# VH-VL binders against Probable Brix domain-containing ribosomal biogenesis protein: the designs that were tried, part 41

Target 1, 224 residues: Probable Brix domain-containing ribosomal biogenesis protein, of Pyrococcus abyssi (q9v200)
Amino acid sequence: MMLITTSHRPTRRTRSFGHDLERVFPNSLYMTRGKKTIQELLMEAYDRGYERLLIINVWKGNPLKMTFIKVHPDDWGYLGYLYLHGVKLQREMGFRGLNPIREDMPLVVTTAKRVGLDHLAFAQVFSELTTGKFVPRGDKSLLSIADKYNTDVLAVIERHPRGIVVNFYRLDVTKERAVGPLINVKIWIMEDGRRWDYKEAFGIKVKPRRKEGEAEEGARKDSH
Short names: E, the ipSAE of ESMFold2; O, the ipSAE of OpenDDE; V2, 0.75 times the mean of E and O plus 0.25 times the DockQ between their complexes.

## First folded at step 25 (VH-VL; framework fv_anetumab)

Design p6 (from v6 with heavy chain G54D, light chain S27K T94A S95G S97N; at its last look DockQ between E and O 0.02; V2 from the best seeds 0.00; counts 0 for: pae O 7.1 > 2, placed apart)
Fold by ESMFold2, look of step 25:
Structure p6 (fold): chain C 224 residues (1-224), chain A 120 residues (1-120), chain B 111 residues (1-111)
Amino acid sequence: as target 1 above (224 residues)
Amino acid sequence: QVELVQSGAEVKKPGESLKISCKGSGYSFTDYWIGWVRQAPGKGLEWMGYIYPDDSDTRYSPSFQGQVTISADKSISTAYLQWSSLKASDTAMYYCARHSGEVTPAFDIWGQGTLVTVSS
Amino acid sequence: DIALTQPASVSGSPGQSITISCTGTRKDVGGYNYVSWYQQHPGKAPKLMIYEVSNRPSGVSNRFSGSKSGNTASLTISGLQAEDEADYYCSSYAGSNTYVVFGGGTKLTVL
């Protein structure tokens, strides 16, 4: 499905996040970045048959940005970006040692029940970024959706007071709750001009810049 | 059976406050968004904002952010639209409408409308 | 900057089919499948006719159908009847502070 890597010199937490994603994106691989350029990463992804390259960028030690790239030898390009409030790792959700998925099954992208239009819009966008299958939730259960599409893996878009959450289920592990990772998105941008920004969505006013020596202004962290 | 019933027509002067209501019945009120839509005389429909009554998650159109307050009291299945100081340009028909989030992502049930007239 | 363009008016005779267009951009109509259509008779509240581009709610005649091509959504009314004479509005999701945008409306006249 995708080749997953990081910016240069990732922290332990960022590597853990990359490996967690490897465990919920079917037929995907986490690869150490090293000193590889974007062009070299694209060739690696193409040679291995991946449709997407995902790069996790760090800020102050945390995985705060996900960059999705279309893999093609002469028609590659950036597709979009997720800027994160934070993440919650599988181990922080009580799950350790899950195996990557090597069976041929789709990632299904759906929503929690009773979501709004911005969650529906992002579910569609996330499915485009990941090559997942978008299935609108309606009143259906996750189990019924998984059965219909012959998969054990669902990304579920959920409500959050200051963002949009992606939470992953592996029904082969447990049918009772998400395994993670949990991703709390504050901004997403597609190269075709579609976008979402939590400040616009929640009516948050931009404060004037403070005097010299001003403390950092930015997104709230959601990770632990 | 599923119904949104709005408060009656209002005649007000500029500068006065106003709070109009929208009461839902025949369905689980807290499971759906309630939106407010303005229609000035002879004009089209304008989305003002909507609220999810269960947790009061509220979203406003940029044109109406800071101009009105949308709220809900889920204990009596009622949503509200409120002005602190009316203007003559607020003269319009105001509809509440139910937005069925993931099932029917559109306004599937509409109130009868509340005509608000603001003049001296 | 976000506007959904509809023709101001359209007309047809009883029994004919007509189509009302709703043109946006990739940021709204083209990028998402959350286009809906509303019918409004004079003095009445709007009524949902089509949602998710092409779905009819229960109680709406199958003479009403919806479609989308590129950045343009279309409402088609077949077998026109006098009662179809009304204003028709499209709507779409358009972004993080424009959850619903309505088109300007189209007056349908049945001749």
Scores: ipSAE 0.434, ipTM 0.779, lowest interface PAE 3.7, mean pLDDT 89
Fold by OpenDDE, look of step 25:
Structure p6 (fold): chain C 224 residues (1-224), chain A 120 residues (1-120), chain B 111 residues (1-111)
Amino acid sequence: as target 1 above (224 residues)
Amino acid sequence: QVELVQSGAEVKKPGESLKISCKGSGYSFTDYWIGWVRQAPGKGLEWMGYIYPDDSDTRYSPSFQGQVTISADKSISTAYLQWSSLKASDTAMYYCARHSGEVTPAFDIWGQGTLVTVSS
Amino acid sequence: DIALTQPASVSGSPGQSITISCTGTRKDVGGYNYVSWYQQHPGKAPKLMIYEVSNRPSGVSNRFSGSKSGNTASLTISGLQAEDEADYYCSSYAGSNTYVVFGGGTKLTVL
């Protein structure tokens, strides 16, 4: 269960993305950010029984950033961040008006077939961030996996030339293709120090990065 | 550069009204709470309240509720702190500060302060 | 009223490590980890040094660290330098009312 919101004054696309995520994370809710502080969001998330708070914002104008926060009064904290090359919305993938999942089922996180260690690592990380269930893909079909775990929704980690892609399947909608959103991740950072950068992974020289979650980050809100 | 710039020092008499200002620049002014913090001479920091400039939602410390008015004009990225009737005990440095609100519940940007002196 | 208690003063020699405590009196202060630390030099505005118990803003020296145990947050300054001489304030949210409270402040003297 995840409470999903955005930075202040999100762009239309960001809001749409939030709604798309609501439709693929079981028992999750998109909430308009408004003027709510992070404290208020956390309290609300807790009161409603959510385990995660997801904040979507624009990082440095572009790309998007996804911030995952653990919801618990005595053990709350930032879990990790996804920095995005971009997203493809469900509507852009030909799917509109999907209903949120309100049935009790897990989000299964798996990978495409024959992926690298980085993809497996990210699948695990993504499952931690989302409270999903990581399931190694092996040679199994998505349908087989879904059946085994009694779910209609899968997050599939896929290869991408410039990062890692998360794509979502709703088998109750279609078994033929992903419904999205498609999330192209260029960097992920966990609070425990685990991280991945596509540039580093692909042998591209990168400048050292500052630590994430710093106060300076608070100044980088969506101003669109 | 993100900054808050406050109005200049004030010297007032008891009973006079006063309105001091805090202007934000370098960021989206409407997206951050602006707080006011009092510091009496030689004393600690006291949170007075903060305002969300976009809709002017204002929250006060219980100690300052009804004692001051916090307001904002988002069209000029300015927050205000005002007194209807100053007291000698209002003599203090007053800081405005930006509350990040979204990422961290902390005041990450501070104004330079406005010294208010109230004396007969 | 919500109160944060700090020692009035602490001192240390250059190179030493010192710790400043901040103890909350209410459960809501000890709930979510919304403790911040501010440094204030004489005649200057406060500067955010630590947020959310243990996070450093950009530009803050790694000599500054924060922790929390129970209702007590701590600021630790390692490798004490003359420039660290200042007043330090902790702050926290009052969770129920979204109020902010400051501690009484601690004067750090570098001997």
Scores: ipSAE 0.021, ipTM 0.548, lowest interface PAE 7.1, mean pLDDT 87
ESMFold2 (binder alone), look of step 25: mean pLDDT 91; pTM 0.940

## First folded at step 27 (VH-VL; framework fv_anetumab)

Design f1 (from p2 with heavy chain Q102E; at its last fold request DockQ between E and O 0.03; V2 from the best seeds 0.00; counts 0 for: pae O 4.7 > 2, placed apart)
Fold by ESMFold2, look of step 27:
Structure f1 (fold): chain C 224 residues (1-224), chain A 120 residues (1-120), chain B 111 residues (1-111)
Amino acid sequence: as target 1 above (224 residues)
Amino acid sequence: QVELVQSGAEVKKPGESLKISCKGSGYSFTDYWIGWVRQAPGKGLEWMGYIYPDDYDTRYSPSFQGQVTISADKSISTAYLQWSSLKASDTAMYYCARHSGEVTPAFDIWGQGTLVTVSS
Amino acid sequence: DIALTQPASVSGSPGQSITISCTGTRKDVGGYNYVSWYQQHPGKAPKLMIYEVSNRPSGVSNRFSGSKSGNTASLTISGLQAEDEADYYCSSYAGSNTFVVFGGGTKLTVL
């Protein structure tokens, strides 16, 4: 499905997150970045038959950005970006040593029940980024969706007070709860112009930065 | 039957406050978003915002952010739209409408409307 | 504010089919399937006719159908009847600060 790597010089937490994703994206591989360029990574992904290249970027030691790239030898391109509030690793959710999925099954992308249009829109976007199959939730159980689409793995888009959450289930591991990783998204951007920003969604204003030499007259909050 | 019943018409003066209501019945009120839509006389529909009554998650369109307050009281299955200081330009029909989220992602049930008239 | 473009008016004779367009961008109509259509008779609240581009809620005549191509959604009314004379509004999801945006509305006149 995907070749997964990091920016140069990743932290251990970032590598752990990449390995966790390898365990929930079917037929995907985590590869050490080393000194490889984007062009070299694209060629490696193409040679192995992957449709996507995923790069996990670091800020202050944390995985804060996921970059999705379409793999093609001549017509590759950036597809979109997730900017994160944070992640919760599988081991932090109580799961260690899960095996990657090597069977030819889809990643199903769906939502929790009682979600809004922001979550439905992101479920569609996330399925495009990952080549997953978007299945609207409705009143269906995760087990019935998984059975219908012949998969053990679902990404479930959930509500969060300050973001959008992606949580992963491996139904071959347990039917009782998610295994993770959990991804808390604050902004997502598609290269085609579609985007979502938690500050805009929740009406959070960005305060103007005061210029040197100006007296404080007032401030207004601006959304971002 | 599933319905939304709004409070009656209001005649107000500029500068006065107002709170209008929208009561849901015949369904699980907290399972659905409640939106507010304005229609000025002879004009089209404008989305103002909505609220999810279960946890009071509230969203506003940029055109109405800071100009109105959307709230709810889930114990009595009621949503509200409030102005702290009405303007003559607030004269309009105001509808509440239920949005079904992931099941029927649209405004599938509408209240009858509340006419608000603001004039000296 | 973003707005969806609809013709101001359309007309047709009883028995004919008519189509009302709703044009947006990739950021709304083109990028998502959350397009809805509402019918509004004078003095009445809007009524949901189509959701998710092409789905009819219970109780809506199968004479009403919806479709989308690129950035343009369409409402088609077949077998036009006098009671179809009304205003019609499309709507779409349009991103993080425009959960729902309406089109400007189309007045349908049945001749």
Scores: ipSAE 0.677, ipTM 0.845, lowest interface PAE 1.6, mean pLDDT 89
Fold by OpenDDE, fold request of step 28:
Structure f1 (fold): chain C 224 residues (1-224), chain A 120 residues (1-120), chain B 111 residues (1-111)
Amino acid sequence: as target 1 above (224 residues)
Amino acid sequence: QVELVQSGAEVKKPGESLKISCKGSGYSFTDYWIGWVRQAPGKGLEWMGYIYPDDYDTRYSPSFQGQVTISADKSISTAYLQWSSLKASDTAMYYCARHSGEVTPAFDIWGQGTLVTVSS
Amino acid sequence: DIALTQPASVSGSPGQSITISCTGTRKDVGGYNYVSWYQQHPGKAPKLMIYEVSNRPSGVSNRFSGSKSGNTASLTISGLQAEDEADYYCSSYAGSNTFVVFGGGTKLTVL
């Protein structure tokens, strides 16, 4: 599915988050960033057959940005960005030492029941970013959805007072609750112009946005 | 201000050794690759290699592998390019340049260049 | 060998728009999203004008823009001015073994 790495000199928490994602993205690999360039990472991802490169960026010691890059020799490029309020690690949710998924199965992306249009939109975006499969929740149980698509892993988009959260279920581990990590998203931006900001969505006064190129450059500089 | 300052012009004879320098200032020297680029008179730019000063990881162009040595001293924010035995064909302008590989995946800061002339 | 091909020369009149192409021999290197453009005036060091195909560093005129299609990156200079007369080089990553490669350069003449 994807190669997962971090910005340079990640904190222990950021590394743990990377490993947590490795455990919930099917057929994915966490790789230590070291001094590798993005180009080197893309080549590694391509050589290994991954379709995505995920870079977890550190801000003020925490994983607060996720950058998704398409891995394709004919069409390499940035897909989108998640800006985070924060994360809750699997260990913080009571789960330790989960094994990565190495079986051929899809990541199903769905929502909690009775969510708004913003949650549906994000679920679609998240599926595009991860190469997951978006499945409308309706009134169906997570188990029924998982059975239908022959998967043990689901990303579930949920409501949050300050944004949108992604939680992960590993049904091969437990059917009772999510295992995480929990990702709290405050802003998502796609390269095609689609975007969402929790402040705008919740009616909070927002400062004029700088042009996207300037914002990304600033974010990249601060992540090192 | 971020800048790279190179050593002065050199006039040498074939067979002589040479070491030129590039000093960085105004930024964290260890966090960026320092590359060397050759430009022969009236010719284009040629990437020779670069070094990561933090751990001194060095990578060469296949065309320059074994022909030159790239090194650095991070304690004084300086990179070096050296020849053990110069040839007339080494006559060129040599530039050092900074490359992040991530923030700006390009050579965003350049030295002023060092002219090396090798003649009998 | 991995190479970037540029036209040897291009020309334009003041106020016109010109485009310089840079074509890679290997699309599987994937470095075309990391194409950079450099301007070099006679006797001066190169200056970064564009990175990652289309991004401008601070201080670079908005008359300079970059794009790509397939294996070809393009530098466009709009509203051509006399000071734009220079050599232009494209560059890209060339994989784990070659790392960086430059194009052959293009001489831009302002008529």
Scores: ipSAE 0.027, ipTM 0.581, lowest interface PAE 4.7, mean pLDDT 88
ESMFold2 (binder alone), look of step 27: mean pLDDT 91; pTM 0.938
OpenDDE, look of step 27: ipSAE 0.011; ipTM 0.517
ESMFold2, fold request of step 28: ipSAE 0.605, 0.618, 0.564; ipTM 0.823, 0.826, 0.806
ESMFold2 (binder alone), fold request of step 28: mean pLDDT 92, 91, 92; pTM 0.945, 0.934, 0.947
OpenDDE, fold request of step 28: ipSAE 0.019, 0.013; ipTM 0.569, 0.493

Design f2 (from p2 with heavy chain V103I; at its last fold request DockQ between E and O 0.47; V2 from the best seeds 0.00; counts 0 for: pae E 2.02 > 2)
Fold by ESMFold2, look of step 27:
Structure f2 (fold): chain C 224 residues (1-224), chain A 120 residues (1-120), chain B 111 residues (1-111)
Amino acid sequence: as target 1 above (224 residues)
Amino acid sequence: QVELVQSGAEVKKPGESLKISCKGSGYSFTDYWIGWVRQAPGKGLEWMGYIYPDDYDTRYSPSFQGQVTISADKSISTAYLQWSSLKASDTAMYYCARHSGQITPAFDIWGQGTLVTVSS
Amino acid sequence: DIALTQPASVSGSPGQSITISCTGTRKDVGGYNYVSWYQQHPGKAPKLMIYEVSNRPSGVSNRFSGSKSGNTASLTISGLQAEDEADYYCSSYAGSNTFVVFGGGTKLTVL
């Protein structure tokens, strides 16, 4: 599916996030970045038969950006970006030592039942970024979707007060709850111009700093 | 069985406030978005915004942000559209409509409309 | 600015087929499958005719069909009847603060 790596000099938390993703993206591999250039990473991904290269970028020590790149010998390029509020690791959700998925099964991308069009739009976008299979939720259970598409792993797009959440289920581990990682997205951008920004979606305004009367004000949800 | 029933026509003067209503019945009101759509005389449809009554998540079209307030009272299955100070340009038909978000991701049930006339 | 372009009017004779176009961009019609079509008779509320590009709600005649190619969605009405004379609007999801955008509308005249 994908080759997963980081920016240079990752933290332990960022490395853990990369390994968690390796455990929920079927037939994917986490690889240490080291000194490799993007071109070297693309060559490695192509030689190993991966269709995507995922780079987890670090900001102030946290995994705050995910960059998705299409792997192709003559038609490679950047596909899109997720900017994150944050992540919750599998171990922080109570799961340790999960094995990567090496069986031939798809990642299914779906939504919670109570979502808006922006969640449906992101589920489609996330499936494009990951080569997952987008399945609209409707009134179906996760178990029935998994059975129909012969998979144990689902990414479920969920509502959040200030973002969009991706939560991963491994039904071979438990049917009771998600195993993670949990990804809280604040902005996503596709190279083709499609995008979503939580401040725009929720009407959150951030006043520019005033030069004469300096004040710090956070954005608030704009409601009436 | 599923219906959206809107409050009656309004005739107002510029500067007056107004709150119109949209009551849902025959379905689980908190499971669906309620949107508001404006149609000025002789013009097309314009999406104004919508609200998810379960948690009052509210979204506005950029054209209407700050111009109106969308709200709901889930205890009585009712959504509202309100103005603090009406203008003559607010004269239009206002529809509420139900949106599933993902089951039938469209406005599948519409209210009958509320005609608002603002004139000196 | 986000806009969906429809012809101002189309016409056809009873029994004919006509097509109404709705053109957007990759940011809306081209990028997603959340195109809907609404029929509005004079003095009445809009009625959903097509959702998700090509799906008909229960109770909508199979004379109405929808499709999409690239950035253009199409509503096709076959076997035109006098009652089909109405205004038709397309809509699409179009971004983080534009949950829904409507096209400008098309007046269908049955000759």
Scores: ipSAE 0.712, ipTM 0.866, lowest interface PAE 1.6, mean pLDDT 90
Fold by OpenDDE, fold request of step 28:
Structure f2 (fold): chain C 224 residues (1-224), chain A 120 residues (1-120), chain B 111 residues (1-111)
Amino acid sequence: as target 1 above (224 residues)
Amino acid sequence: QVELVQSGAEVKKPGESLKISCKGSGYSFTDYWIGWVRQAPGKGLEWMGYIYPDDYDTRYSPSFQGQVTISADKSISTAYLQWSSLKASDTAMYYCARHSGQITPAFDIWGQGTLVTVSS
Amino acid sequence: DIALTQPASVSGSPGQSITISCTGTRKDVGGYNYVSWYQQHPGKAPKLMIYEVSNRPSGVSNRFSGSKSGNTASLTISGLQAEDEADYYCSSYAGSNTFVVFGGGTKLTVL
């Protein structure tokens, strides 16, 4: 269960992305941000019984950051951040008007076949961020995995030349292909110190890592 | 049978170039990462990097980045490790190993090793 | 520095149980469950004994088991046999920069 919102004054595309996520995260809700503070959002999320607050941040008119916050009365806090190369919306993938999932089922997080360690690591991280269930792919079909865990929705981590991709399957809609949205991740950062950067992963000369504390502080400021 | 077979031992001088090979058989070569691991005499294992032969995606350890080149030829199911200019400190046993990625996130198949000796 | 720390040596008598520890020096390394253990006999290539903290590959004796608590992974060998005398290395995923790191190795002597 996740409350999904955006930064202030989101673009149409960002709002669409939020709605797309509402359709692939079980028992989740997209809420217009308006003038609400993060504290107000957390209270609303808690009152409604959500365990996560997701804030989609806009950069230059596009959704380029996802901030995940743990919703708990005694232990609320930032969990992690996804920095995005970009997204492909469900409508751009040929799917419109999908209904949100209101049945009790888990979001299964798995990988494509024959991925690297960094993809597996991210699958675990993504499951933690979303309260999904990580399931190793092995040689199993997505259908077999879905059946085993009694779900119609899967997040699949895939390799990409410029990062890591998250794609979504709705097996109640189609078994043939992903419905999206497609999320292309370039950087992810967890509050526990775990992180991944596509430049580092691909051996691209990057500026020295800023101290762990500085990156987190910058990300927190942008979430307001 | 799944196996990795490495090229033979090498004796070189400092400054010379070298390319050693690792050939996979008994499995789909393109579907698994091939890593290289260095072991200096009497020392531990050091991961150098690995390559995915399907698209030649290559990752290096920071300690070995720019020091060696990992490559592959998927048409002959072979991975390579090469030096442009060897140093005495490059004297070691070099292993190639298969990483099955999401199936077995570890090096489950190893080559027999290639001994490289660099001396004046 | 990203490192996995192992004891330099451990010893046990035949039939005993021994444990080898592998401790990550950084929290990020300890946060992953992709710990592997390798056995290496003198003059031989390493052999995978445990993967993903506690899984045994086919053909590996059930005397070998793995666990993890916090940033420390452990390899336990029960019912020690003479053939178990070898070097043991732990390995882990170490993030986007390092990807894979090995421990310093532990020499196991069977007395």
Scores: ipSAE 0.609, ipTM 0.844, lowest interface PAE 1.1, mean pLDDT 91
ESMFold2 (binder alone), look of step 27: mean pLDDT 91; pTM 0.940
OpenDDE, look of step 27: ipSAE 0.017; ipTM 0.502
ESMFold2, fold request of step 28: ipSAE 0.586, 0.596, 0.556; ipTM 0.811, 0.810, 0.799
ESMFold2 (binder alone), fold request of step 28: mean pLDDT 91, 91, 91; pTM 0.930, 0.937, 0.936
OpenDDE, fold request of step 28: ipSAE 0.000, 0.013; ipTM 0.503, 0.531

